# Designs tried in a protein design chat: miniprotein binders against Putative pumilio homolog 16 (APUM16). Part 33

Target 1, 332 residues: Putative pumilio homolog 16 (APUM16), of Arabidopsis thaliana (Mouse-ear cress) (q9fie9)
Amino acid sequence: MANNNSFSMSTMFNTIQEILNEEPLTVPSPPSRGGYSLFHIRKAEMDIQRIFNFMTGSEDLKDDISVLDTGTLMWMASLMTSDCDYFMVITTNKNGSKTLQKLMGMSDDMDVFFFEAIMRLFIHVMTDKYASYVTIQGMRVFQQDKRELMYDQILRYACFLAGDQYGCIALNEIITDLDDPYYRDQLLDIVANNALLLSNDAYGNFVVQHVLKLRDSRCTRNIADKLCGYCVELSFKKYGSYIVERLLEAGDVPMATVVLDLLACKTEMLIRLARSEYGNFVVCKALELTNEILTADLFYGLVNRLMPYRHLLHRSPRSKIATILDSMSVPN
Below, E stands for the ipSAE of ESMFold2; O stands for the ipSAE of OpenDDE; V2 stands for 0.75 times the mean of E and O plus 0.25 times the DockQ between their complexes.

## First folded at step 16 (miniprotein)

Design r52 (from r45 with E18K E41K E64K; at its last look DockQ between E and O 0.74; V2 from the best seeds 0.79)
Fold by OpenDDE base, look of step 16:
Structure r52 (fold): chain B 332 residues (1-332), chain A 85 residues (1-85)
Amino acid sequence: as target 1 above (332 residues)
Amino acid sequence: SPEEILKRAQELIDKARKLMEEARKLLEQGDTDKAMSLLRKAYDLLYEAWELAYELGDPELIWKAFELMLEVMQLLDEAEKLRKE
């Protein structure tokens, strides 16, 4: 009589609920340096704490994962993803995140558990320094259908992620790693369409800066078009001033857009900008980058407007603007 | 080479850190204009390192550069406060 102990997933869920109901998950004190080699732990003896210790243990775990049987790994994946709080504790841990990333892509069946957990906790995972890399790894190694669903979530929450301290970096990494032109272009379009909002944000500005560095001609043009008429206002701001500098560096069309905004503003505003805390760097950068034969009209446009007021620009002892203007003044 | 990119990025970060330290001393001395100029330069170096980190695909370097860029922004906020007083 072969007792087919079909370990039903339902029986595991019920046993886990019983265990989770008893003791409050006291975040265990960081285990003392005793290398708990999981090698000797029978599958039946693995508990939530042992899994946590394994997942959050030292980086040398590559060798340890290779020794675990597929059934044990599947059970661990199921257990880790059965509770959202427990999954978050593991995935937000530096080592836990790294271990999860190693487990991902080992089996399509295992990836179902990780995918579902990520999707349930998508914002929480993507707005954490370490957990976001679990998603990034999923975008690399999961099946196409799962990646597409994750892309849809990234697109849906792109502006929110861009405004988050950790989400902005995760978003930039995703943008950089995206091999699918369709999703990449949509994400770039979202950034471009929201360029003014993001350029004024403490974290969103890094997304705009990164996207401008990718040198996508369509996206760069779209950003320049969205920021057209706002470059002067942005240049007064701490974050905005860097966006405007990145536009100046992004090519002739973005450069022209910025300079034309500077030339379109009232002379009083331009002089105020050139004397301002951040705007002086922007105006200086515009002069430096336009001082070429191909952009001579833009350069002389700026010079001609600033030159009558050079005496006001000398009051900032470090304003390179005055030095540039003085170099152009033929000694009469 | 990846090693050359990493070396270049680290050199940029080290230069930026020196400028940030000089800027802190200048802020303590009340020379906000000079401090801000150094902080702006530090940020530009960090930005270059940050973009090299993306090219390299090194998350630790990305975060290191980013965290230092945020620190520059905080020092700029301090400089702005001191200029208003």
Scores: ipSAE 0.855, ipTM 0.950, lowest interface PAE 0.6, mean pLDDT 87
Fold by ESMFold2, look of step 16:
Structure r52 (fold): chain B 332 residues (1-332), chain A 85 residues (1-85)
Amino acid sequence: as target 1 above (332 residues)
Amino acid sequence: SPEEILKRAQELIDKARKLMEEARKLLEQGDTDKAMSLLRKAYDLLYEAWELAYELGDPELIWKAFELMLEVMQLLDEAEKLRKE
């Protein structure tokens, strides 16, 4: 194999045949739960090992899968989905996931195998870095009836997925692509209804932040409403402070909601927040964003509360709040 | 265009990496408050790049930005611990 010419049909065909003719990786003994014919087990294992090699091999070896005939592709789909372990070995492999994504959508009959395997293993697939993209691809290319069933499962497990390192990224991908108003609104409502819990979670906060970036006015309003009364508490916390900053940035109404929440607490608490490890960034952002003609009442509401304590804020060099307050002074 | 979005996301990541390197030096010098300020700025740049990566539908870029955001969180934890001494 002299070059990586992805459009050479003869080179690609030879590469595929080389993969199909390679020795299998292993031929395990049958399990103790019953007898197998050694010939039948080794024959089937040789076929699946060839599929493993093909699916998990370099993308340079699989530049155009369309040269395989329909019968071969159907055989591969049937065998790789025939056993949960086969499917998971392929889909949790970086190259295996990418190759499977290329197969999906090519044939509705072949997609039935992929869909059934995904649904059987839904949580395992959705919480894996690479396998989750197989599900995401299915939601892009499967027939509508399959996509609806998959969305039902996403809605059912949304909060669990949001709390998972891999699940939160996959969920955000699904939210980004979601164009069906029925499922979109329901998923966004689940995120908003659980916004306080998710905002405090190590991974769930990334789902809330992503949803706020969508600039969906209904969802943003719902999140702001659910977090109203909690913005000071959240602002003391590492993850919560970023959520409050994202609300400040999300539009004039969410910004006003946050600032009014800050102004509703006692001055002593606001000063504690302004001097805290994470809350100082929130107060600073609030000052920066409200420093406009149309939001002057909010800006000066904050300034009037903070100004008497300007010297105390200077003694804590943690933040820029004192510097902002100093710029408000007018010398004689 | 997708090419313009990719270029911007990469520029944001590069700038964030430089801020993170500067923050690491400040942590070594004991200037934890300044380091935290730079880390919060780096996070904002990475958050923007991360959202651009979702717009592109580019999983490798999504994960690249996300892993850097998690690294910023670890550096913020380090800065917090140093300040509690």
Scores: ipSAE 0.758, ipTM 0.911, lowest interface PAE 0.9, mean pLDDT 83
ESMFold2 (binder alone), look of step 16: mean pLDDT 89; pTM 0.883

Design r53 (at its last look DockQ between E and O 0.69; V2 from the best seeds 0.76)
Fold by OpenDDE base, look of step 16:
Structure r53 (fold): chain B 332 residues (1-332), chain A 83 residues (1-83)
Amino acid sequence: as target 1 above (332 residues)
Amino acid sequence: SPEEILKRAQELIDKARELMEEARKLLEQGDTDKAMSLLREAYDLLYEAWELAYELGDPELIWEAFELMLEVMQLLDEAEKLR
């Protein structure tokens, strides 16, 4: 009589609830560097602390995971994801995140636990330096239905993530790694539609800069259209000046958009910009690029407006603008 | 090759670090204009390295370049306060 102990998920949940109800989760003191060889952890002896130590202590994760049976991995996944605080402690740890990323995609049944935890803690995970890579890995290895639900959350929170110190990088990585054109295009559309907001943000500007570097012609045009009439204002700002430079570099149409904004402003404003802390670099870059790309009309437009005021530009620190203008002045 | 891209990115980062260190010294000397010019150049190098890091798909390099870009921004804020 083979006792088929059918490992029912319900029995695991009940046993985990019993274990979680007994001892207050003492925040495990960071384990001392003693390499606990996983080889000696009997399934029956695995506790929250041992799981934490396993998840956060191993640099050679591949060999350690290969020794664990599927039932043990499933149990660990269930335990790690049963408590949000415990999951966050593991996920925000550099090694814990790396270990989770390796566990993801091993089985669809195990991925359910990770997916549900990520979805419950989506903003918290995506706004952490290490935990965000768990989501990124999920976007690579999870089943399509789970990935679609994660895409929906990314789309929903895209502007929020773009304005976060860690979320902006995670968002850029997702944009770069996206294999689904439909979701990628929607994300690019969100960035483009919010380009002015993001370009003025301390972190959102990096998303705009990255997206402009991807050279998506539709997105680049949409960003240029959204920033049209604002390029001069942006060029005075620390972050905005880089956005305008990236627009100048993004192609002929974005470059023309920037230069036309510079040409449309009052002469006093243009000279103020050319002498400003950040705007001088933008004006210099505009002159350099318009001279190289044979956009003679744009270049001469700038030169003709700046030339009468070259004497004011020579007083500006190391202004390459003055040097460019002097090179174009026919010796009388 | 990925190795060549990585090497190029590291060279850019190393040069940016040198410029940032020179900029710090210039800020201490009160030469804010020259410091800002070097910081701007450092940022452009870091931006190139950052985009190479995305091309490689190297998270550690992405974060190194990004954190240095943020440091450049902080040094620019210091330079602004000294003007």
Scores: ipSAE 0.857, ipTM 0.952, lowest interface PAE 0.6, mean pLDDT 87
Fold by ESMFold2, look of step 16:
Structure r53 (fold): chain B 332 residues (1-332), chain A 83 residues (1-83)
Amino acid sequence: as target 1 above (332 residues)
Amino acid sequence: SPEEILKRAQELIDKARELMEEARKLLEQGDTDKAMSLLREAYDLLYEAWELAYELGDPELIWEAFELMLEVMQLLDEAEKLR
């Protein structure tokens, strides 16, 4: 099923392998500098192999971009974006990605070719380590109407991208760069509304952590609200425990939200959390951060619940909880 | 300054690498509790370096810190299986 899909990752991978593995018919006779130069090449002489060699060659060998006339650049842009496989082979190459980024923004007419290729292949571009930076560059240099269409696609696929190894980093780069409140707030709202799902995901948790570090007060409050009632459950888990720690660090309101969740559960559960592989770090950080005059009620709420059981925590060598509790005991 | 941020990020990464190597040795010895504690500390250092890398706008540093954090997660999985 889905075998008739005209655009398939496995088909694209096979095509890329064929291009990279084709046997050359030419003896390596030309000087290396000539192999990557498009100087004095006319349109009729331009072919995809020369474009590939130029785009993916060493940065030092590409000084010729500045001397190429507009017609040559337009033809090159047209040809390399004319086929999905051509575009992907170039943009998934580290040097190809960097070279394409230099071409973007030079001409609005050229940018149409790049924009249309990116949009046609959006998911494939955004889930690649190097090609995703081509999209990020487009968000910086394309004219506004193109950027708005790109924002719409980012919003549409945000959760999918957040769950991808490469997509999560690309999404974070876009979140960092996006300064238009209309699109920025919508993107942050999508992350916050899905915070529980993302917080337990192998890659999505990095998006939630990044967003919390930005210190956007509205988004942080929304995340805290969505995770309220789940902080104990999250704290038992590898990924979730880090999210709860980030909430504790994110400001007074999210810290209070977490601590109130901890205090709302039964003492047996709180002790189980404090003894657990990941939850002990959360409880310890909650104690450390609430040990101040303005949060004394939260601090002593935790201490009073934990103190009768400190003997069970004293046998946990990976936890500072017992040390804190011992410092609070007074022999009356 | 950007130079101070870069130096700090590199120091955090270097220390995290040391903690990860110590944790690997502890896992070989079967001391999973101490290994997990060191891995959590390494992750905290890497997380700070990672966010400093975003502040710098340095993709290579972002990826270096990120890949190390993923490696910490893999080591935590290995520690759980030994318990």
Scores: ipSAE 0.766, ipTM 0.917, lowest interface PAE 0.9, mean pLDDT 84
ESMFold2 (binder alone), look of step 16: mean pLDDT 91; pTM 0.920
ESMFold2, look of step 17: ipSAE 0.702; ipTM 0.886
ESMFold2 (binder alone), look of step 17: mean pLDDT 91; pTM 0.919
OpenDDE base, look of step 17: ipSAE 0.857; ipTM 0.952

Design r54 (at its last look DockQ between E and O 0.86; V2 from the best seeds 0.81)
Fold by OpenDDE base, look of step 16:
Structure r54 (fold): chain B 332 residues (1-332), chain A 92 residues (1-92)
Amino acid sequence: as target 1 above (332 residues)
Amino acid sequence: SPEDEYKRLEEILKRAQELIDKARELMEEARKLLEQGDTDKAMSLLREAYDLLYEAWELAYELGDPELIWEAFELMLEVMQLLDEAEKLRKE
């Protein structure tokens, strides 16, 4: 009667939680380089704890992965991806994520396990600081069919990811690093189509700012078109003010869009903006960037509207607007 | 040449680090100004710090350096928090 001590995954999870909840054990001095040669870890002797320790161990493990046989690596990949909670514990760990990224692309058979785990946990992986890089790496090294399915998920959840603290960075990296023009253009279209929503979001605004810096002429125009009529409102807001500044910097067409919005608003609103906490910087930036021969009409449009009220702008703390206006006033 | 590309990447990295270091200095000065009640000057420095961090953040994407991307981003978030503090102090 073989006592199959079915080590319940729940018992291991509780033990890992107990280890994580134990007070920071004084990191025992790294055990002396007793070469625990991974060579002696027979496939049958590898347990979940050993895998965890291997995956979350120090980055110097590059040499250790190269020593593992393909059958052991396949078994590890299978075991790590067999339980969602266990996979998440590894992927959300800084070193675990880095180790997984190294294991990805080693074989198509192993990549199946990682792909399936990522797809099951897609939102959880993409909204974590470290786990998101496992997805990003998969998008680089997986077979085309897997990458396409991952792109479909990214497209589906793009606005959700853009509004997440970690997902917004992961999305920006995907937009920047991924070489598929078809999927990239779709992501840019999603960002542009939702530009007003994202520009008002604490994290989505970083996606809009990043996309504007990519200088995609189509996307930039589409964002400008979506934000047209809202630039004044955005300029009063902490995040929105930076979006409007990035539009001013994005080229002549988006610059003109912003300035025309500033010129279209009521004089009272424009003066309120120029005196506001964040809007003063936007108005200043608009004046600075339009003070060129090619945009002289826009510049003088702003100057002429603001000039009668320059006395109200001098009281605005450290606003350069008054200084710019005073430089244009011919000394009487 | 590969050597020219390495030099370019080193220059970008150096520039990004210089921007971050300068932003940190401005943030520290802004904190002191907030403690002194000079909210207007603090906000101006925080805005300048944010612009430097944004430049560094975009350079970090050009480098493909995740650690630098996150450092710049986390500092941008910190600037936003300090701006929220400044806004509160201005209402009191």
Scores: ipSAE 0.842, ipTM 0.939, lowest interface PAE 0.6, mean pLDDT 87
Fold by ESMFold2, look of step 16:
Structure r54 (fold): chain B 332 residues (1-332), chain A 92 residues (1-92)
Amino acid sequence: as target 1 above (332 residues)
Amino acid sequence: SPEDEYKRLEEILKRAQELIDKARELMEEARKLLEQGDTDKAMSLLREAYDLLYEAWELAYELGDPELIWEAFELMLEVMQLLDEAEKLRKE
């Protein structure tokens, strides 16, 4: 059945036929249909099987994409985005996601199909390990008007995404890439305004930690402001203690904010924190980071509160606080 | 120059891989300590491993390397599970 009709047509058929030969002719029922018998399989489902095999195959098939003609690529884009289940099955596959990313940006006309599918399924795409990278790629290669609509959706769902195992990673990738001040500042403001809630979340804390590492002075100040008065409470908690440690590392002002919170509580609470499962690490880091001439008041503020209890702190072998206290000559 | 950028990215990749390798060693030592009942030392090693993984994770974002981002992230989640185990053993 050799026909020499169009440019690259024979190459496209050879590639698709190879995929079908490796995958025996069995047309899976699309997830959205479920339960149909094989004798109800239509031509469109047969064509989508060929596209599934092509898109989810090994990365070596990317070279075959480069030789396909524009009409074939448009046909593939139209069919794979024609049904939400087709699109999701392809994009939630590791190879399918990578292959689709290679197709994106090749043609503005083809990108319309991808954009519309992404927007229709935005939350489903952004909460999947592999499909989320299709959205990230779209924000890199789509026309500006489409990218702006995508950023509006990111802003709308930012807190929901931050609380998702896959969404938090995707959100951090978007934050890393984003350099448009209008959208960047709004997104950072949403994270900072919700910092207490996110810091206590199993996945949201990773978003707070990531934005603190960006060293954006405005965002770091806003986070410190929102967490001021809560640093002791957070330091007792598994996730919260890491956030407090990141604040200590984020600069002189956030460090001072944390240490002043520690010093504001009663000595009994500070000692309880210093002996706690997670708070001991925070107190130890605060001592280590304030042990400099410019922060000496903070350092000795902590030491003066802790030193009378150094024997009790020695019976808490999970930290090196007592060792630090032993190693210094403290006037008192 | 493009060659300078390639060398910079190569150094970042090597650093991130080294951090992950060290974190895995600390996690393995922590598992042995938990078996021995030395819960406090295990938690200290786990917190150190997390700090190494956090640095590697941020380097992976700088590289734009999704595989490395996910490797570091999944290890950090595993550290959190080991910390939960350590807490359970301490409460015995």
Scores: ipSAE 0.752, ipTM 0.897, lowest interface PAE 0.9, mean pLDDT 83
ESMFold2 (binder alone), look of step 16: mean pLDDT 90; pTM 0.892

Design r55 (at its last look DockQ between E and O 0.72; V2 from the best seeds 0.78)
Fold by OpenDDE base, look of step 16:
Structure r55 (fold): chain B 332 residues (1-332), chain A 92 residues (1-92)
Amino acid sequence: as target 1 above (332 residues)
Amino acid sequence: SPEEDLKKAEEILKRAQELIDKARELMEEARKLLEQGDTDKAMSLLREAYDLLYEAWELAYELGDPELIWEAFELMLEVMQLLDEAEKLRKE
């Protein structure tokens, strides 16, 4: 029974109003002239609204962080992380996220509060455009023990994050920034093991594409092995066609895997692919790349299978396939 | 050197921006072609735009620029939407 303490924004507003209504803190009349430097905000005078305004304020307030005393920063960190909804309101804000990222790594004691909040809200943080960067920054600056626990969560939810519109980018950034080869290799193994699922997903395909660009030889081979026998089917699809093109570009082994799949399919299927909306680009790319690398056997394999049907490939004046085939036809 | 690293970063950023700008031009031409009913030409330009955006997106990761990563990604998603429009128009 996960207690979904969905604190409503209304409850926060009411609690702020209750806190504001109880003790008439005789706000000493603001001294008239002096710009309220955040420097003079006593710990006791900081309220939830002031923290919010500080965290979500313009970049000019960022220089003021360096001047806050450690005790005030610790109190702010404690207060921001004491309520999950309040933390989410700050961390999902563009400026709030940026400010949190600056506060992280200032002290191990303060990082405990941020780490605990991120871990409690891990999916919510990682599936938000701005909040995900708080996690990414934590992965850079937190102590190793905290980073390891965060890695375990990323590994656990990697496929879920890869299928999310924001999580996919956050996952790619984490994969790119990972200095720990052990965790990086595990993430790459998860992507490779789920390559077919991710390649068919609207967002997961971007993770596969990015991982293929990293040119990890083991991962690239594992992806090619997992997609072997599926390259033709993927090439008919909007997202899948780009995966297959990235495989063609990823090196000789993945290129050979794709071309061998194209050569293994029935002639009717290959011609249907070459005439299809997305598959025509894949077949064209396969011809172009195999011609350049002088993988003569692969290129001529494709050419020989397509050549008898070249007349069916003249659909659009932009069908490069027909142009390539016509250039190879020896004038009789 | 820090100066060489800065210069390299500026060159990467410039290259990524040039790719994005060119992709935007191709996307705008593709929109006009879709309005004209030339779906095949539109899809070809959208495919080219996506490849440019993908190159820019990978440069953005190399640079470690989140704003550029998101700009390129959002434009790739826009290309995918325009391709969906092209597919619909081709079936009608």
Scores: ipSAE 0.851, ipTM 0.942, lowest interface PAE 0.6, mean pLDDT 87
Fold by ESMFold2, look of step 16:
Structure r55 (fold): chain B 332 residues (1-332), chain A 92 residues (1-92)
Amino acid sequence: as target 1 above (332 residues)
Amino acid sequence: SPEEDLKKAEEILKRAQELIDKARELMEEARKLLEQGDTDKAMSLLREAYDLLYEAWELAYELGDPELIWEAFELMLEVMQLLDEAEKLRKE
């Protein structure tokens, strides 16, 4: 997106331009002394400073919004969104974000200002700890046409947001709240289609883990299908091992997919995995979760492959695997 | 009912805080084990702490509580850093 501070013919942009172009007042005295600084403050700077102080005030000031008339609130919305810097200073402040969220949904006409500011600054907003919740609130309270455009932007930038420290949390909040099947299915499909890439990412893995916790059967199956053939590789890795554990926990079918993937590798590789710094936890969880009557084939498949080598598994942290194996009377 | 929803939210919050508290204890024990060179035991405690934090983190999403989401998330990132430290010490 090549958007910048260019001007438009909209009523909002014309109003903003008028405020920004207004000249400071001067005192007509010919001699100049330093005592005139207060009289030379630009009107827009004075107004926006009042708005900053009001919006970023402590939580104790939240009820002040309810006493303001609609005209005042409309003026505030126009001015605080009139400049990208104004909006970002307010939205990236913890109290400013909370206060702005309370203004949203009060008036469809006010919401136009907030919507346009959010869309202009979408990536900057979504990758900020506090400003991202302003976007999330907009998706809860804006009119349907605006919400649809916001979801389109979420879909467009989903993988980028998933890889960001703040964006991944915001994306998970959106995924949690999303009820519209059209956008929900598309967003979950993007996560699933990119599951291998995201599972190896320092922040993207948290999106995959969150989605698996939702227990959406179609999405979970799609993730399992995309990761099939990679579970051993992932299980050797710090982030990947957690993804495999979450997949084991996600249901009977994804659990079976993981265990069959583990069983498909050579026994020597499975033992190397079971001895590895992260893979041992995956193998242990696979044994624990398959140790049930209906999954006995998977359980004994693992036990039969591991049992001849149980002497290599008694060193911590691998001792849990060895304990399980020692409790079994399985033919070698 | 509103009373049922409030009581459910209070139960979820209490559970999430208990999980975080236990995870912090495990992380502190793991730090001591790393100083003592017992990296295998430290990694086991760190993985357990992560599992507790992951549960708390998902409960925080269920609550819609951003501060709790971020607390659990930041602790999970700390576990990842401690796992990196354990890796380096184990190789040495």
Scores: ipSAE 0.744, ipTM 0.898, lowest interface PAE 0.9, mean pLDDT 83
ESMFold2 (binder alone), look of step 16: mean pLDDT 90; pTM 0.891

